# VH-VL binders against q0atu2: the designs that were tried, part 51

Target 1, 119 residues: q0atu2
Amino acid sequence: MLDKKARIRTSREYRNVFEKGKRLSGRFLIIYYVENALDNNRFGFITNKKIGMAVIRNRIKRQLRAIVREYQGQVKNKHDIVLVARAGIGKSSFEGMEKDYIAIMKKAGLFARNANKID
Key: E = the ipSAE of ESMFold2; O = the ipSAE of OpenDDE; V2 = 0.75 times the mean of E and O plus 0.25 times the DockQ between their complexes.

## First folded at step 3 (VH-VL)

Design ca29 (framework fv_daclizumab)
Fold by ESMFold2-Fast, scan of step 3:
Structure ca29 (fold): chain C 119 residues (1-119), chain A 119 residues (1-119), chain B 106 residues (1-106)
Amino acid sequence: as target 1 above (119 residues)
Amino acid sequence: QVQLVQSGAEVKKPGSSVKVSCKASGYTFTSYYMHWVRQAPGQGLEWIGYINPSTGYTEYNQKFKDKATITADESTNTAYMELSSLRSEDTAVYYCARGDDWYSDFDYWGQGTLVTVSS
Amino acid sequence: DIQMTQSPSTLSASVGDRVTITCSASSSISYMHWYQQKPGKAPKLLIYDASSLESGVPARFSGSGSGTEFTLTISSLQPDDFATYYCQQYNSYPLTFGQGTKVEVK
């Protein structure tokens, strides 16, 4: 599970990331990210109706949280990051989502060097 | 039913200003961004900017930064776009369009407001 | 700014034809939408996120592509499809549209 302190929880916090943050797009994911004034990172997850039915959206959200948790130690400190799943993510494998996440985090400069599951 | 209803056609003198309204109904006004797009006669579409009605945050196409002011009134579910220092090249149909916060897909459009700038 | 260029600017077609419209981005993008506009009307969303059909849009419309080249295909043109089509990128601000492709009667 992702720690409570590492989660973006309020609508105000989500709005801050969308309005002030940078956006970077991957194949299955869009990330919005901004530096925060805290000493830790926080993550938010959005799976909208375009992905599919609730069962699919809930599965995708669980898988994305698992991926973020696996790599959380490699993310640069003091960032709020929101992951938005694209419509096509429902057709992706878990490995495909994981690879997309790693690629976009590296491109955003948010991962430390050697930030791979298989270093 | 989602509906965006715009104010009527305007004929303006060069150097004047115009304020176009867009009244939203059939959905939660603060749950979507409101974008403005123009189309000169016989030409294509040009994005002006958006407002987040829940926060008042605006984003503009740099080309329109000094010309357009976008506002929203939550009490009446109405978005506005004011154009200042009108020139003949501003003659166009102006549309409001509802967009998803992350995808900017314009699923509902106003009917358009023709603004004619002539001496 | 990302420039979107459509090809062709105009095409003549007959009912029943397969019609393909292309949209080229000046830099690699991941995200774009397609709209249809009829004379005197506001544009209508057809395809979002390159390949997803908007609700209520006929299945003869499809989108594909990645990187810098995207296509909108109408598998069997119907009378209601004579219109101008626009692509739009949402990879970065400002949002930009292609110049439009007019599909007219042959």
Scores: ipSAE 0.013, ipTM 0.657, lowest interface PAE 7.7, mean pLDDT 87

Design ca3 (framework fv_daclizumab)
Fold by ESMFold2-Fast, scan of step 3:
Structure ca3 (fold): chain C 119 residues (1-119), chain A 119 residues (1-119), chain B 106 residues (1-106)
Amino acid sequence: as target 1 above (119 residues)
Amino acid sequence: QVQLVQSGAEVKKPGSSVKVSCKASGYTFTSYYMHWVRQAPGQGLEWIGYINPSDGYTEYNQKFKDKATITADESTNTAYMELSSLRSEDTAVYYCARGDEWYSDFDYWGQGTLVTVSS
Amino acid sequence: DIQMTQSPSTLSASVGDRVTITCSASSSISYMHWYQQKPGKAPKLLIYDASSLESGVPARFSGSGSGTEFTLTISSLQPDDFATYYCQQYNSYPLTFGQGTKVEVK
C-alpha cells in the first residue's frame, strides 16, 4: 500500500503529468512522468475500461500498487509518475508486470543502474 | 451485486446540521472513490465532493468546502456526508455514487436521500 | 469552472424518432460522460468517455464529439427512453453537469 503523500489523486494532477510529462511505453505499461517541486515521488494508476471489467481492473491496480511500493526506494526522488495499463495486461502474470515495470523505469532513467527488489 | 443504500429522508431547521449515510456492498469498498451529488427539486445535478476510502483523502467543490464534510468508515463500508449551517436552499435530494479514481464515471448510485430545510 | 450547457432543454418526440441532444463546454475538454434519469430515480450512466457504451446500454444510444461540442444520439426512440439526460465533464475539478435535457412524448 502506498502512503497517501505518494499518490496522485486528482484529475487535475493526472492531467498535469499527461500534458507536461514524458511518455514511455513498455509491453504491458505506459508511463508518463515529470519532475515535481515536492520532496517525494507520487504515483498514479490508470486501469481504463478497455482492459476489462471492474474486478479485473481492480486486481491489476492492486498488483501494480504492490509492485510500485516494493521498488519505491529505487526511484529517483521528486517525480510524479502515472502508470497506464495497456490492453492485454489482464492476461499477464504478476511476475510479467513486475519485469515490465523494472524495464520501463530503467529505460526512463528513473531507476538506479542496478535497481533491485527491496523484499 | 453492487449496491449503495442511503439513510432515510430528513427534515431539518435552518442553522442545524444533517449527516447522510451511504452503505456499500458487493464490491471492495477501498477500490473506488465515493462521490456526493445533490439535486434541488426540479433542478439539475451538482457535484459536492469525493472521498477515497482507502486513505481518507477528500476533494471538495469549492462552493461546498465550508458546508460539507465527507468521511468513510471501512469497518462498516459506509460513507457519510455531513452538511452544516443548513439553509432553505440546501433542500435537495443527495446522492452517493461510486466512481473510478481517474474516470469519475458514476456507474452505481445510491437511491438518494431527501433533505428538507424548512424556513 | 467549466460550464456545461445542453440544448434543447426540452424536446418532444415519438417512438421511432432519431433524437439528438447537444452539450457545449465553456472551454475545450477531452473527457465527459452522459447519464439518463427517470422521474424519482437516481441517474444511470449511459456513455462514458464521450463515445463508449456502458455495459447493458442498448446500441441505439451513441455519443460523439470533441473539444467544446458533444452529442448524444438515440437512433430509434423507444418507450423506455423518455427521461432527462445529463452530460458531465471530468476534465477538471469541480466536476460539472449540464442542466439536463428532458425527452418527453409528443
Scores: ipSAE 0.007, ipTM 0.577, lowest interface PAE 10.5, mean pLDDT 86

Design ca30 (framework fv_daclizumab)
Fold by ESMFold2-Fast, scan of step 3:
Structure ca30 (fold): chain C 119 residues (1-119), chain A 119 residues (1-119), chain B 106 residues (1-106)
Amino acid sequence: as target 1 above (119 residues)
Amino acid sequence: QVQLVQSGAEVKKPGSSVKVSCKASGYTFTSYYMHWVRQAPGQGLEWIGYINPSTGYTEYNQKFKDKATITADESTNTAYMELSSLRSEDTAVYYCARGDQWYSDFDYWGQGTLVTVSS
Amino acid sequence: DIQMTQSPSTLSASVGDRVTITCSASSSISYMHWYQQKPGKAPKLLIYDASSLESGVPARFSGSGSGTEFTLTISSLQPDDFATYYCQQYNSYPLTFGQGTKVEVK
């Protein structure tokens, strides 16, 4: 799980990322991201009704948080990042979500190295 | 029952301005973005921009940044688009369209407003 | 800006035909939609997110593709399907549409 310090918590904070941030898309994920004035990264997660029932949405949120936590050390500091799951993510494997996350973060220039291989 | 109802056709002189309205009903106005798209006679679709009615945030196609101003009035559930310094090439049908905040899929459209610019 | 190019620009077909329309993106995208427009009418959403059928749209419409190549297929064309079709990307701003494909009576 992510520490409370690393979570986007309020509607106002989410709005700031959506309106002032850059948008970049992957196969199963959209990210919105903006530099913050803090000393740490913060993450938000959006799973909307298009994904499916609450059970599926809760599974996806849990899996995305696990992926973000695992790669936390590779993310460039001082960013607020919101992950929005697409409808098709409900049919993806954990590995598929992980690969999409890594690809989108590298493309956004948010990972320390873009050429690192994923196994 | 979702409806988007636009104002009627306009005939304007070059150099003038026009303001088109789009009244929304049948859903929570602040839960969706309102986009504007134009179509010149016999031509394809061209995206102008959107507004987030809950915050007033706007995003524009750079091509229209000096031409279009998009606003929204939450008290009347109405979005507006004003076009300035009209030229003959601005002659087009202008549509408002409701977009999901994440997908920008235009599931409901206004009927269109024909703006004719002629001397 | 991401340019969306449709092929063909015009297509002549008969009722019952299988029709395929292609949309090519100038760079790899994941997010796109398909719309249908009839003369004098606003466009109508057919397929969202490349392959998801919009509610109320007949099952003869389907979408597929990834990366730079996407297709809209109409199996067994109906009289109601003679229209212009547009693809749209939502990978990045500005949002862009293809130039349109007009499906006409042969």
Scores: ipSAE 0.048, ipTM 0.706, lowest interface PAE 6.3, mean pLDDT 88

Design ca31 (framework fv_daclizumab; at its last look DockQ between E and O 0.05; V2 from the best seeds 0.00; counts 0 for: pae E 10.8 > 2, placed apart)
Fold by ESMFold2, look of step 4:
Structure ca31 (fold): chain C 119 residues (1-119), chain A 119 residues (1-119), chain B 106 residues (1-106)
Amino acid sequence: as target 1 above (119 residues)
Amino acid sequence: QVQLVQSGAEVKKPGSSVKVSCKASGYTFTSYYMHWVRQAPGQGLEWIGYINPSTGYTEYNQKFKDKATITADESTNTAYMELSSLRSEDTAVYYCARGDYWYSDFDYWGQGTLVTVSS
Amino acid sequence: DIQMTQSPSTLSASVGDRVTITCSASSSISYMHWYQQKPGKAPKLLIYDASSLESGVPARFSGSGSGTEFTLTISSLQPDDFATYYCQQYNSYPLTFGQGTKVEVK
């Protein structure tokens, strides 16, 4: 799972990303992202009632956390990043969500060009 | 039951200002963004910006950054847009529209306020 | 800025026709919305998130597309459907609309 240091925790932190960050949409996800003043990245996850009942939304959140954890070592540091699940995500597979995440993060320029070196 | 009721038409001289109001009812005012969209006579729709009524945060189309000022008063469930330094090209119908927090679809619109700028 | 270009600008059609309107984005986007506007009225949301039908919208309306190309289809045009249609992207700010497609009586 995600390290606690790598999670956006407070309403203020989420609002900062939504209000000051850049926005990019994928097929199943929207990301908001902004530079932070930390030495690390932080991730947040949002599901909307349009996706389904709480059980479904919680399952989607767990799947997205797993995807983010898999690739977090390739993400440029010093960013707060919020993943927002779109209404259609409930019909997607884990693989579909994963492909969408990779595509949107590449397009946003958030994957490090050289994962073995500090930016 | 959701309604957005805008202030009446205005006729203004070049160089003056106008403040359009948009009173919301039938929903929790602070749960949605309030957007402003203009439509010049015989022309298409152009997004001006939004306000988050719960925080006061605003985002503007750069084209309107020096023209429009968007505010909200949660005590009266009313959003405002002030247009400054009016010119003839500012003649348009101005709409308020509530936007989904995450998806920015505009499911309810005000009736529009015609602002006519003529000397 | 992401530009949204609609085709055609004007479409002449008869009641019963299948009507197709396209919206092209200047760069790849994932989803967008469609609106209908009648003279003297505010726009009305028809399709959100490219393909989801808004509540109360007749089933003859449908949306599809991905990437840079999106389509609004009216399967059998009705008299109430003569209007101007707009697409809108929410991929990035500023939010932008297509220039509109007027569907008029042939």
Scores: ipSAE 0.006, ipTM 0.612, lowest interface PAE 10.8, mean pLDDT 88
Fold by ESMFold2-Fast, scan of step 3:
Structure ca31 (fold): chain C 119 residues (1-119), chain A 119 residues (1-119), chain B 106 residues (1-106)
Amino acid sequence: as target 1 above (119 residues)
Amino acid sequence: QVQLVQSGAEVKKPGSSVKVSCKASGYTFTSYYMHWVRQAPGQGLEWIGYINPSTGYTEYNQKFKDKATITADESTNTAYMELSSLRSEDTAVYYCARGDYWYSDFDYWGQGTLVTVSS
Amino acid sequence: DIQMTQSPSTLSASVGDRVTITCSASSSISYMHWYQQKPGKAPKLLIYDASSLESGVPARFSGSGSGTEFTLTISSLQPDDFATYYCQQYNSYPLTFGQGTKVEVK
C-alpha cells in the first residue's frame, strides 16, 4: 500500500490534476501529471465502470498501486500523478501493465536516468 | 435517460455574437465534462473546447481562444457557448457533447444548433 | 496539433460486404475513438479506446490498431451502416478528428 501522504484522496485534488496537468497515454494507462508545491509525489488511481465489475476494478487498482510502489524511487519529485486505467487493462497481465507504466513514465520525462525496481 | 437539448437555429450578421445553450438531464451534470464541437456544412468535425461544470474550468482549442467562451450553470444543468466577432466561416452546426474525465469519449450529443452568418 | 487523416474519403459498398476504414495520426498516439454520423443527425460513439465496443453497438463493428495506424471494420455491412465515419484522438489537446469516410451504396 502507498503511504497516506503519497496518495491523492480528495475529488478536488483529482480535479486539479485533470484540469491543470499534462496528459500522456500508454497502451493500458493514461497519466495526468502536474508539479506540486509539496516535498513529495502523490499518486491517484482511477478504475471506472467501463473496465468491468467491482472485483476486476479492485484487482487492477491493487496491481497498479503495487507497480507504483515498486518504482516510486525512480519518479521525479514534486509531482501529483493520476493513473487512469483503460477499458482494455482488464485483459492485460501484471507484466504488461508494469511495462506500460515504465514506458509512459519515461516518455513523460518523469523517470530518473536509471529505472530500478525497488521493493 | 440522458438527454442534451440545445437552443434553436440562429441567423446572425458578421461582427455580431451568438450564445448557444445545451440543457442536460438524466445524469449528474457535475460528473462529466461538457464539450463543444462544430461542423461546417458538408465538412468534418472540429473540437472547440470543454468545461468542467463542477469547477468552471475550461480548456479551449487555441484556434478558438479569442472567439469562444464556454460557461455552465449548475443550478439549471445548462452549458453555454458564446461566439464573438462572427464571420462567414463560423457558419456551422454546433454540438454539445458529454465526455467523461478519463476517455473524452462523446457518448451523448445534443441535436445540434445551426448558426448561419450572413447579411 | 495531431492531424488525423482517414482513408478512403469515400467508399462504395454492398450489403454483406466487409468494410475497412483507416485512420492515420501525424504522430504516435495510443488512444482514439470512432463515431458514426448519418445525414441530419449528431454523431454516435461506436468504438472507444481504439478497440472497445460502445454499449448497444452491434458486434459487427470492431476497432484495432496502435501507434499511427488505426482501423474500423464492419464485418458484414447492413443497410443501417451507410453513413459517414470519423476517428478522433484524445492523446493530447486540442482534440482532433479525421476528415471523415463516407460509406455509400454501390
Scores: ipSAE 0.175, ipTM 0.764, lowest interface PAE 4.5, mean pLDDT 88
Fold by OpenDDE, look of step 4:
Structure ca31 (fold): chain C 119 residues (1-119), chain A 119 residues (1-119), chain B 106 residues (1-106)
Amino acid sequence: as target 1 above (119 residues)
Amino acid sequence: QVQLVQSGAEVKKPGSSVKVSCKASGYTFTSYYMHWVRQAPGQGLEWIGYINPSTGYTEYNQKFKDKATITADESTNTAYMELSSLRSEDTAVYYCARGDYWYSDFDYWGQGTLVTVSS
Amino acid sequence: DIQMTQSPSTLSASVGDRVTITCSASSSISYMHWYQQKPGKAPKLLIYDASSLESGVPARFSGSGSGTEFTLTISSLQPDDFATYYCQQYNSYPLTFGQGTKVEVK
């Protein structure tokens, strides 16, 4: 389970990110991000039926949450970030998703340029 | 109730390999990571790595990257850890532990498997 | 790697005593967890995310702290509490544990 403080939970919170945030598209992900007034980052996850059946969508969400968790220490603070899964993500490997996430987060300036896999 | 049941104690010669199993029950196997932790006699706890049973993704402590191989069989709800090129220093109790994918706390543990390496 | 240092390594106490164990991280961490281990047994989760009490754990156990300094407190030590306690961090891989604090009978 995701920490409540680290999650975008309400439709209003999601709407705020979509309306006021910036958007960047990666190969498998689209991210919407905006600064928040908190001391921590919050993450949201969107999967739609284009990804596949509910079981697949839930799996993708679980994978994305795992990726976000593993790199949470490298993300610039005070941001609300929504990850939208693109249709092709269902055929991607976990590593592929991870690479796309890192690339797009760096492009967004939310990761340092020298950000690496946590190890 | 949640249970993790590990295979029995092993006595091995140096240079050999051993594969320890961890059978999970009482919960959805693919909803949690499975971690492996070792404890040498009279020593503390050392994290080896984990597997995401839903995707097969693994992450290892670099110290054990060439020593341990973690796998999982969803059909039998069983996680495995194989240790290769065993040395006396590998003598320890090895635990599997269920881990939350966000907090990475271990709320349930196997009973442990003693692996003894001696000539 | 993030180093976790517990203090003290050994603690002698009596039933009814207030016991405090400290865990210091070499850098700021996201999550701190506490475990109890008795001889010949697997560790048992006591506290997760620094201060959240695991289900089934007695209320005499509590955790606090943030950043690099964390504390496990037993408000009134019971006979069942003599054991070794470990802190564990999650901020980066590899996950690491403190060296342990053995709470023994005075």
Scores: ipSAE 0.005, ipTM 0.615, lowest interface PAE 10.1, mean pLDDT 90
ESMFold2 (binder alone), look of step 4: mean pLDDT 93; pTM 0.950

Design ca32 (framework fv_daclizumab)
Fold by ESMFold2-Fast, scan of step 3:
Structure ca32 (fold): chain C 119 residues (1-119), chain A 119 residues (1-119), chain B 106 residues (1-106)
Amino acid sequence: as target 1 above (119 residues)
Amino acid sequence: QVQLVQSGAEVKKPGSSVKVSCKASGYTFTSYYMHWVRQAPGQGLEWIGYINPSTGYTEYNQKFKDKATITADESTNTAYMELSSLRSEDTAVYYCARGDLWYSDFDYWGQGTLVTVSS
Amino acid sequence: DIQMTQSPSTLSASVGDRVTITCSASSSISYMHWYQQKPGKAPKLLIYDASSLESGVPARFSGSGSGTEFTLTISSLQPDDFATYYCQQYNSYPLTFGQGTKVEVK
């Protein structure tokens, strides 16, 4: 799970990211991202009805938080980033979501260094 | 049930302005973007822009940024699009359409408003 | 701007035919939708996110593709399917549509 300070929690904060932020799409994920005036990064997670039933949406949300936490140290400081799960994500594996996340973050220029897992 | 009901047909002279309304019902108005799309007679679809009714934020197709003004009145669940400096080339059916914030898929459309610009 | 080009512009078909419509993007995209429009009516969402069937849409409709080439397929054309079909990209603003493909009776 992500620390409270690393989470986007209010509708106002989500709206700021969607209205001012840049958008980049991956295979299973869309990210919206904008620089913030804080000392740290914050992440938000959106799963909608197109993904499937609540059980599936909750599983995906937990898995995305785990992925984000794993690579948190490689993300450039002072960004609000919202991950939106696409309809097809319900058919993806954890590894598939992880690879998509890394690819999107690199393409967005948000990784400060290689986002590689150590064996 | 979700409905988008638009104002009636308009006949305008060149140089005038027109304001089309789109009244939403059957869902939470602030949870979706409201987009505007036009279709000239016998032609295809052209995206004009959207508004986030929750914040008032607007995004426009650059082609229309000096012509179209999109607004929303949250108290009446109504979105508006005003077109200024009308020309004969603006003759078209104008649609409002509900879009998911993440996918921009238009799952519900208004019935359309025909705007005719003639001398 | 991303330009969406459909092929063919017009297609003549008979009930029971397999119909395929192509949509080509001027740059690589991953994300697009398909709509159906009948004369005098607003468009109706058929396929979202390239391959996902919208609720209430018959299973004979399917979408596929990636990169710059996307296809809408109607496996066995029904009388209700004679209409104009549009693709739309949502990779970037402005959102853009293809010029449309009219499926008419042979």
Scores: ipSAE 0.047, ipTM 0.693, lowest interface PAE 6.0, mean pLDDT 88

